# VHH binders against Probable 2-keto-3-deoxyxylonate dehydratase (xacE): the designs that were tried, part 5

Target 1, 289 residues: Probable 2-keto-3-deoxyxylonate dehydratase (xacE), of Haloferax volcanii (d4gp28)
Amino acid sequence: MHYHQLAVSGERRLTASRDSTTYDLTSADADLRTFGDLARVASIARTSVDRLAAELTEDADVVDDAFVDRHATVPVDAEEIWAAGVTYQISEQAREEESSMPDMYFDVYDADRPEVFFKATPSRTVEPGDAIGVRGDSEWDVPEPELGIVLRRGEIVGYTVGNDVSSRSIEGENPLYLPQAKVYDRCCSIGPCVVTPEDVEDPHELEMSMTIERDGEVIYDDATNTSEMVRSCDELVSYFTRHNTVPELAVILTGTSLVPEQPFDLQEGDHVDITIEGIGTLSNSVTTV

## First folded at step 23 (VHH)

Design xg (from xe with Y104S)
Fold by OpenDDE, last read:
Structure xg (fold): chain B 289 residues (1-289), chain A 119 residues (1-119)
Amino acid sequence: as target 1 above (289 residues)
Amino acid sequence: QVQLQESGGGLVQAGGSLRLSCAASGFTFSDYAMAWYRQAPGKEREFVAVIVRGGSTYYADSVKGRFTISRDNAKNTVYLQMNSLKPEDTAVYYCAAEGYEPYSGMDVWGQGTQVTVSS
């Protein structure tokens, strides 16, 4: 099922969509306001999120999809968002082009240990429809369309679309600047919804596309497939959770293979649409921060 | 010390009732979901009921309509009222606590209390 978190008149609500019908689960249970709420109960009850949601739909109000779209916020309240780098062949190539130390990335690519880094806090995470940020002190910025793994206590409970907005100029200047290249105001977006593993089926077999529009013109339009990932979701989760007590809810962005070529630079006023098969489209405007 | 202590178990005839209690200590009770599980001999531990922090309750299908979970935050206690007991309800009943953020990494289990329902 597809789960959306809504903000309606200051109240949080959780919806579940199945078979072209969307249910307000919060109407069935007022304590289920977020995806995390549902996932928690499901875990405690030793059942799947979808199974529990399905049961709740019996008592839930049906809502219009347009209503969901109008009120959708970040689909999960991840206390921490992390990301992975060098997870696609194209990403490796992109790193070679942007970095003064390309061997560093190649070494990671070939190593057992993947690149997993901290990406965002809740305050730095942008909801669908809102503006992602490019750093004002960055000369070269790019969106990075990525599959997001939604984790509850280190276990995969769903998938979402993510945008790992990055300063390539800062990262390229020195890889040790990665935190500054990756972590800043509005540096990350996730959405539009969470899809449970049951409905995604294979996270490594998903079409992904990104479109960037500027001044009403499409300036970038390309696609890839998560099958080109050289790291599995499970692998990334494994390394993320090793010797690390993770938050109750976390997201791992799995890296990117769609990188606009220079001289492209993400600019204020741009619009970025990232679509992943079976999940949906994450749309954001762009602002300078 | 963090602790959950179950009580109220015992032998009861089919159709009878028991009320289990689980007393919590050593942690902020109100920041936890409280749940009951049970394990019968030769069977896997199974979920019975949960009451989340907000008070909503969920039950296993096998106990719906018969069991009621409740909590008293002032007493740091969760209860399981078991009515219309059946022999199939015979098991060791365990109390568990699952923390909310920032205590989400903390789960607590009791030692269990035996419930035996005779036919």
Scores: ipSAE 0.901, ipTM 0.966, lowest interface PAE 0.5, mean pLDDT 95
Fold by OpenDDE, last read:
Structure xg (fold): chain B 289 residues (1-289), chain A 119 residues (1-119)
Amino acid sequence: as target 1 above (289 residues)
Amino acid sequence: QVQLQESGGGLVQAGGSLRLSCAASGFTFSDYAMAWYRQAPGKEREFVAVIVRGGSTYYADSVKGRFTISRDNAKNTVYLQMNSLKPEDTAVYYCAAEGYEPYSGMDVWGQGTQVTVSS
């Protein structure tokens, strides 16, 4: 099922979409306001999220999709969002062009240990429809469309679309500046919904596309497939969780292969749409922070 | 010291009732979902009921309508009222707590209390 978190008149609500029908699960149970709430109960009850949701739909109000679209917020309250780099072969190539130290990226690409880094806190995570940020002190910024792995206590409970907005200029200046290149106001967006593994089937066989509009014109339009990823979701989760106490809810962005080439620079006023097969489209405007 | 202690188990005739209690200590009770599980001999531990922090309750299909889970945060206690007991309800009943805190990841389990329902 597809799960959306809504903000309606100051109240949080959780919806589940099955086939062509969307159910307000919160109407069935007032304590189910978030995806996390549902996932928690499912875990405790030793059942799947979808199974529990399905049961709840019997008592839930039906809502229209337009309503969901109007009120949708971040689809999961991830306490930590992490990301992986150099997970696509094309990204390796991009690193060679970007960095003064390209070898270090190659080393990671070929190594057992992937690049996994902290990306965002809740306050830095932008909901669908809101503006992602480009740093004002950055000369070169890019969106990074990525598959997001939704984790509860280190276990995969769903997938979402993510945008790992990044300063390539800062990262390229020195790899030690990665936290500054990646972590800043409005540096990350996820959405529009969470899709459970049962409906995604294979996270490594999903079409992904990104379009960027500027001044009403599409200036970037390209697509890839998560099958091009050289790291598995399980592998990334494994390295994220090993020797690490993870939050109840977290998201791992799995890296990118769709990066506009120079001289492209993401700018205020741009609009970014990222679509992943079976999940949906994450849309954001862009602002300078 | 984090601890859950079950009580109230025993022998009861089919159709009878028991009320289990689980006393919690060593953690902020109100920040946890409380659940009951049971394990019969030779069977896997199974979910019975949960009461989340907000008070909503969920039950296994096998106990719906017969069992009621409740909590008293002032007493740091979760209860399981078991009515219309059946022989198949015979098991060791365990109390468990799951935290809502970001890094708690704490699963706390009691030692269990035996419930035996005779025919």
Scores: ipSAE 0.871, ipTM 0.949, lowest interface PAE 0.5, mean pLDDT 94
Fold by OpenDDE, last read:
Structure xg (fold): chain B 289 residues (1-289), chain A 119 residues (1-119)
Amino acid sequence: as target 1 above (289 residues)
Amino acid sequence: QVQLQESGGGLVQAGGSLRLSCAASGFTFSDYAMAWYRQAPGKEREFVAVIVRGGSTYYADSVKGRFTISRDNAKNTVYLQMNSLKPEDTAVYYCAAEGYEPYSGMDVWGQGTQVTVSS
């Protein structure tokens, strides 16, 4: 099922969509306001999120999709969002091109240990429809469309679309600047919804596309597939959780395979749409921070 | 010291009733979801009921309509009212607590109380 978190008149609500029908689960149970709430109960009850949601739909109000779209917020309240780098060959190549130390990326690409780095806090994560940020002190910025793994207590409970907005100029200057290249105001977006593993089926076989518009013109339009990932979701989760106490809810962005080439530079006023098969489209405007 | 202590178990005839209690200490009870599980001999532990922080309740299908979970935050106690008991309800019943805090959430388990339902 597809789960959206809504903000309606200051109240949080959780919806579940199945077979073209959307249910307000919060109407069935006022204590289910977020995806995390549902996932928690499902875990406690030793059942799947979808099974529990399905049961609740019997008592839930039906809402229209337009309503969901108008009120949708970040689909999961992840305390931490992390990301993986060089998980696609093209990403490795792109990093080598931009970096003063290209061999580092090759080494990581071929190594047992993946690049996993901290990406965002809740305050730095923007909801669908809101503006992602490019750093004012960065000369070269790009969106990074990525599959997001939604984790509860280190276990995969769903998938979402993510945008790992990055400064290529800062990272390229020195790889030790990665935190500054990746972590800043409005540096990340996730959405529009969370889809459970049962419905995604294979996270490594999903079509992904990104479109960037500027001044009403499409300046970038390309597609890829998560099958190009050289790291599995489980592998990334393993390294993320290894020797690490993770929050109840976290997201791992799995890296990017769509890399706009220079002279492209993400700018204020741009619009970025990222679509992943079976999940949906994450849309954001761009602002300078 | 974080602790859960179950009580109220015993032997009862089929069709009878029992009320289990679970007393919590060492943590902020009102901030936790409280749940009951049970484990029969030779079987895996299974979910029975949960009452979340907000008061909503959920039940295993096998106990719906017969069992009621409730909580008294003032007493730091969660209860399981078991009516219309069946022999298949025979098990050790465990109380558990799950927190809502992202980094400090703890799972706490009691030692269990035996419930035996005779035919």
Scores: ipSAE 0.911, ipTM 0.968, lowest interface PAE 0.5, mean pLDDT 95
Fold by ESMFold2, fold request of step 24:
Structure xg (fold): chain B 289 residues (1-289), chain A 119 residues (1-119)
Amino acid sequence: as target 1 above (289 residues)
Amino acid sequence: QVQLQESGGGLVQAGGSLRLSCAASGFTFSDYAMAWYRQAPGKEREFVAVIVRGGSTYYADSVKGRFTISRDNAKNTVYLQMNSLKPEDTAVYYCAAEGYEPYSGMDVWGQGTQVTVSS
C-alpha cells in the first residue's frame, strides 16, 4: 500500500491507499496517526503494516485524492535523513573523458566504501508542496532526485521520493565543504508517501524522472532508471547501520544520475517535480534561504 | 533499574480463567506500549496482545474474544485476562515494553510466567 501522513486542523492523520481508494486509518483507530505508529504496532504484533492497515480499512472513512493533497506532510517522521553519492552507472564515453571528472569521483565510484553522508534533520526538511531552498551564498545550485529508503530500526520498511538539494559551487570549491553544500535550511524534501516493499517488486527497476518549470515553461525534463544504480539499497543501508546507533525512523536517499548541467542553475520561483514509478510525484517550489 | 515482573501464572483446567499481571519499574510506564507474548515448548515465541500508549488494543487471532489486555498507569501495571482457556494456551507468558522516543525506544522483557492448561 501507499501511506500518507496528513495534518488536518492541527491533528495528525494517517491514510492508506490501495486499488485507487484512500482510507483514513486514524478514523478507525485514533492511536494510529503516523506511519511510525502503524509500523510499531505491526512489528510488535509480528505482522506486516499492509495486513494491519487492511484490517483497519473495513471501519475507516474514505477520503479523496484532493483532500490528501491539501493536507499532506512529510510521509514519515525520520529523525535523520542520510544520502549517498556516486551510485549510478557511468557511460563508457564519459569514463573515457576522465580529464572532465575529478579523480576523487572515480576513486569513490570504484571503491568498496560508498559515499554515504548526513543530509538533514526534520527542521531542514520541507513537506511536499513547500519550497526547497537554495543558499543565498551559493552561485550554482541543483536539485537531486533520488529514491529514498525508509528504515525502521535499521530495517527497510518502505520507499519514498527525495530531493537532495545541493550547492555545486560550494562542494566544488573544496571537498571539505560538503556539509555546508548539503546541510542548510530547506535543503531536503521527501514524499509524497511511503510505499511498502510488497508494492515495489524490485527497487532497482523503477523509472525516475524530473521536470523543472520556470515561468510556466519546462526547462528541464529527463529520466533515468534505478536499474542504473551500481550500489544496492542493502549495501547503502549496511554503511548507515554499521557501528551506529540508528534512530527509530530514518531515510537514506540513494543518489542520482539526473543532475542538470551548466548553464542550468536552480532559481527562486522554479518548480521541481520528481516522479518515481510505483511511488508518486514529489513537488516543490524554490526559494532563496 | 528497568524491570518487568510477571505474576499470576499457574495450573488451570480447560475452560477456566487466569489473570496475569506485569509490574513495571525504572521507566515512565505511561509512555510505553505494553505487550504479552508466549512460548510453548519447541515453538517460536508468538504475539498475544498489545496495548499502546493511547489505549488501543490488538490481539492475535488465536486469542481474540477470550483474552483482554488492559493497563493501569497509576500502578505501572499491565494485565492479561485469560478466559475460556484451552490446552493450546499452555506456554511461558512474557511481558514486554517498547518506547516511543526516536533513540530511546528500548525493548524490555520480563523473565516469564508459566501457564499450564490441563485437559
Scores: ipSAE 0.802, ipTM 0.941, lowest interface PAE 0.7, mean pLDDT 92

Design xg (from xe with Y104S)
Fold by ESMFold2, fold request of step 24:
Structure xg (fold): chain B 289 residues (1-289), chain A 119 residues (1-119)
Amino acid sequence: as target 1 above (289 residues)
Amino acid sequence: QVQLQESGGGLVQAGGSLRLSCAASGFTFSDYAMAWYRQAPGKEREFVAVIVRGGSTYYADSVKGRFTISRDNAKNTVYLQMNSLKPEDTAVYYCAAEGYEPYSGMDVWGQGTQVTVSS
């Protein structure tokens, strides 16, 4: 199933979608208001999230897609969002070009240890439909569309879409500036939903696309596939969880090969749509922070 | 010391009733989901019932309509009322707690109490 977290007049609600019908699970059980609530009960009851949700749909109110879209918030209350870099296959042609990649990229690409870094707190993560940020002291900013791994107590419970908004100029200036390039107000968005693994046959076989509109015109439109990842979801999770106390709910963004090339620069007023097959579309406007 | 202590087990005839209690100490009881599990000889431990922080309850199919979980936050105690008992309900019953804190939602388990249902 696909799960959305809603805010309706200040009240949290959880919906589940299956077979083109969306159910307000909170209407059937007032204590199930977030994805984390549902996942906790499913774990304790030693059943799947989807099986528990399916039982609740018999008594749940039906809502339409417009209602969900109007009230959607972050799809999971992840205390920490982490991200990975250097995770997509590069062509032999790109490796042969002198300026196509920094030397450090090839060191990490071929290394045992992946690039995995802290990305966002809840306070820096924006909801679907809200504005992602480009920082005012950055000269070159890009959105980074990424498959998101949703974790409960370190275990994969689903997938979502993420935007790992980044300052290319700050990161490029000095690798020690990576935290400032990645972590700032409105630096991340996740959504629109959590899809459970049962509805995602293979997380490494999903089309991922991004469009960027400026002044009503499409200025970027490209696609890739998660089959191009050279690091598996399980591997990335293992490097996040090993030797770490992890929060109950977390998201790991898995990197991308869709990074607009210069002279593209993400600007205030842009609209970014990221679509991952089987999950949905995460849409954000852009503001300067 | 974080602790759960079950009581109320024993021998009972089929069709009878028992009430299990689980007393909690060393943590903020009202911030936890409370659950019962059971393990019969030669079987895996299985879920019986859970009551979440807000009071909603969930049951295994095998006990629906016969067992009732409840909690008393003032006494730091969770209960399992077991009615219409069957020989297949014979097991060691374990109380468990799972927290809601993002970083320290510790799982806590009791030592178990034996329930034996004679045919």
Scores: ipSAE 0.818, ipTM 0.945, lowest interface PAE 0.6, mean pLDDT 92
Fold by OpenDDE, fold request of step 24:
Structure xg (fold): chain B 289 residues (1-289), chain A 119 residues (1-119)
Amino acid sequence: as target 1 above (289 residues)
Amino acid sequence: QVQLQESGGGLVQAGGSLRLSCAASGFTFSDYAMAWYRQAPGKEREFVAVIVRGGSTYYADSVKGRFTISRDNAKNTVYLQMNSLKPEDTAVYYCAAEGYEPYSGMDVWGQGTQVTVSS
């Protein structure tokens, strides 16, 4: 199923969509306000999220999809969002192009250990429809469309769309500046919903596209497939959780293979749409932070 | 110091009733979801019921309509009222607590209490 978190009249609500019908699960159970709430109960009850949700739909109000779209917020309250780098060959090439030390990215690409780095806190993560940020002290910024892995206590409970907005100028200046290139106000967005593994089927066989609009014109439009990813979701999760106490809810962004080429620079006023097959479209405007 | 202690188990005839209690100590009871599990001989531990922090309850299909989970936060106690008991309900019943804190993977388990339902 597809799960949305809504903010309606100051209240949080959780919806589940199945077979073109959307159910307000919160109407069936007031204590289910978030995806995390549902995932928790499912875990405790030793059942799947979808199975529990399906049962709840029997007592849930049906709501319009337009209503969901109007009120959708971040689809999961992840305490930590992490990301993986150089998981696509084109991403490696992009990093090598920008960096004063290109060989280090090649080394990581071919290494057993992947690049996994901290990306965002809740306060730095923007909701669908809200503005992602480009650093005011950055001369070169790009969106990074990525498949997001939703984890509860280190286990995959769903997938979402993510945008790992990055400063290529800062990262390229020195690889040790990666935290500054990646972690800043409004540096990340996820959404529009969480889709459970049962409905995603194969996270490594998903079409992904990104469009960027500026002044009403499409200035970037390209597509790829998660099958090009050289790291598996399980591998990334393994390294994320290895020797690491993870929060109850976390998201791992799996890297990007859609890289706008120079002289492209993400700017305030731009609009970014990222679509992943079977999940949906994450849309954000852009602002300078 | 964190502890769950079950009580109320025993032998009962089919169709009878039992009320289990689970007393919690060493943590903020009201901040936790409380659950009951059971394990029959030779079987895996299975979920019975849960009452979340907000008070909503969920049950295994096998006990719906017969069992009721409730909590008294003032007494730091969770209860399981078991009615219309069946021989299939025979098991060791365990109380468990799960927190809502993002970094505390605190699963607390009791030692269990034996429930035996005779035919």
Scores: ipSAE 0.908, ipTM 0.968, lowest interface PAE 0.5, mean pLDDT 95
Fold by ESMFold2, last read:
Structure xg (fold): chain B 289 residues (1-289), chain A 119 residues (1-119)
Amino acid sequence: as target 1 above (289 residues)
Amino acid sequence: QVQLQESGGGLVQAGGSLRLSCAASGFTFSDYAMAWYRQAPGKEREFVAVIVRGGSTYYADSVKGRFTISRDNAKNTVYLQMNSLKPEDTAVYYCAAEGYEPYSGMDVWGQGTQVTVSS
């Protein structure tokens, strides 16, 4: 199923969608208001999120897509968002053109240890439909569309879409500046929903696309597939969880091969749409922070 | 410091009833989900029932309609009313608590109370 967290006049609500029908689970059980609430009960009861949700649908109100779209918030209250880099297969042409990628890319690409880093807190994460940020002291910024792994207590409970907004100029100036390139106000967005693994089947077989509009015109439009990932979701999760006390809810963004090249530079007023097959579309405007 | 103590177990004939209690101390009881699990000899511990902070309850299929979980936040106590007991219900019953804070989990367990249902 697909789960959305909504804010309706200061009230949190949780919806579940299956077979083109969307159910307000909170209408059937007032104590189930977030995805985390549902996942907690499922975990304690040793059952699946989908089975628990399905039991509630008989008594739940039905809502339409417009209502969900109007009120959608972050799809999960993740205390920590982490991200991965250098996770997609590079083209044969790019490998033949050694200068088309930094030397460090190939070092990490071939290494045992993947690039996994801290990305965002809830306070730096933007809801679907709201503005992602480019930092005012950066000269070159890009959105990074990524499949997101949703975790509860270190276990995969679903997937979402993420935007790992980045300063390429700050990161490129010095590798030690990576935290400043990645972590700042409005640096991340996740959404629109959490989809459970049962509905995805294989997270490494999903089309991912990004469109960027400026002044009503499409200025970037490209696609890739998660089948081009050279690191598995399980591997990335293991590097997040090993030797680490993890929060109850977390998201790991899994990297991308869709990074606009210069002369593209993400600007205030741009509109970014990221779509992952089987999950949905995460949409954000852009502001300067 | 943090403790859960079960009581009310014993020997009961099939078809009978028992009420288990679990007294909590050392934490803010009303901020926790409270659960019962059970473990028969040589078997894995299994879920029985849970009551969340807001009062909603959920049950394993094997006990639904026969068992009722409830809580009294003023007394820091969770209860399990077990009716129409069957020999298959024979087990050690454990009380457990899970917090709602991001870095807390279900980490508080009681020592258990034996329930034996004779045919």
Scores: ipSAE 0.809, ipTM 0.941, lowest interface PAE 0.7, mean pLDDT 92
Fold by ESMFold2, last read:
Structure xg (fold): chain B 289 residues (1-289), chain A 119 residues (1-119)
Amino acid sequence: as target 1 above (289 residues)
Amino acid sequence: QVQLQESGGGLVQAGGSLRLSCAASGFTFSDYAMAWYRQAPGKEREFVAVIVRGGSTYYADSVKGRFTISRDNAKNTVYLQMNSLKPEDTAVYYCAAEGYEPYSGMDVWGQGTQVTVSS
């Protein structure tokens, strides 16, 4: 199923969608208001999130897609969002031009240890439909569309869409500046929903696309596929969870091959849409922070 | 020092009833989900019932309609009322607590209380 977390008149609500019907699970059980609430009960009851939700739909109100869209918030209350880099196949031409890429890129690409880094707290993460940020002290910024892995207690419970907004100029000055290039106000968005693994046959066979509009004109439109990942979701989760106490809920963004090339520079007022097959579309405007 | 202490187990004939209690200490009881599990000899521990912070309850299919979980926040106690008991209900019953904080750590478990249902 697809799960959305809503805010309706100061009240949190959880919806589940299956077969083109969306159910307000909170209407059937007032104590199930977030994805985390549902996942907790499912875990305690030794059943799946989807099985538990399906039983509740008998008594749940039906809502339409417009209602969900109007009230959608972050799809999961992840205390930590982490991200990965250097996770997609390099084309044969890009390898031939390796002098145009940092030597460090190839060191990580060929290494056993993947690039996995801290990305965001809840306070730095924006909802679907809200504005992602570019740093006021950055000269060159890009969106990074990524498949997101949703974890409960270190175990995969679903997938979402993420935007790993980045300062290319700060990172490009020195690799040691990576934390400042990645972690700042409004540096991340996730959404629109969490899709459980049962609805995703293979997380490594999903089409992913991004469009960017500026002043009503499409200035970027490209697509890739998660099948181009050279690191699996399980591998990335393993490096996140080893020797590391993890919060109850977390998200790992899995990298991308869709990076706009210069002279593109993400600007205030841009509109970014990221779509992943089987999950949905994450949409954000852009502001300077 | 968080602790859960079960009581109320014993021997009962099929068709009978028992009420299990689980007293909690060392944490803010009203902020936790409380659950019962059971383990028969040679079997894996299985879910029986849960009551969440707000009072909603969920049951394993094998006990629906016969067992009722409840909580008394004033007494820091969770209960399991077991009616229409069957020999297959024979097990050690464990109380468990799970917190809602993002970094809650390991869950709390009780020591267990034996329930034996004779034919």
Scores: ipSAE 0.833, ipTM 0.949, lowest interface PAE 0.6, mean pLDDT 92

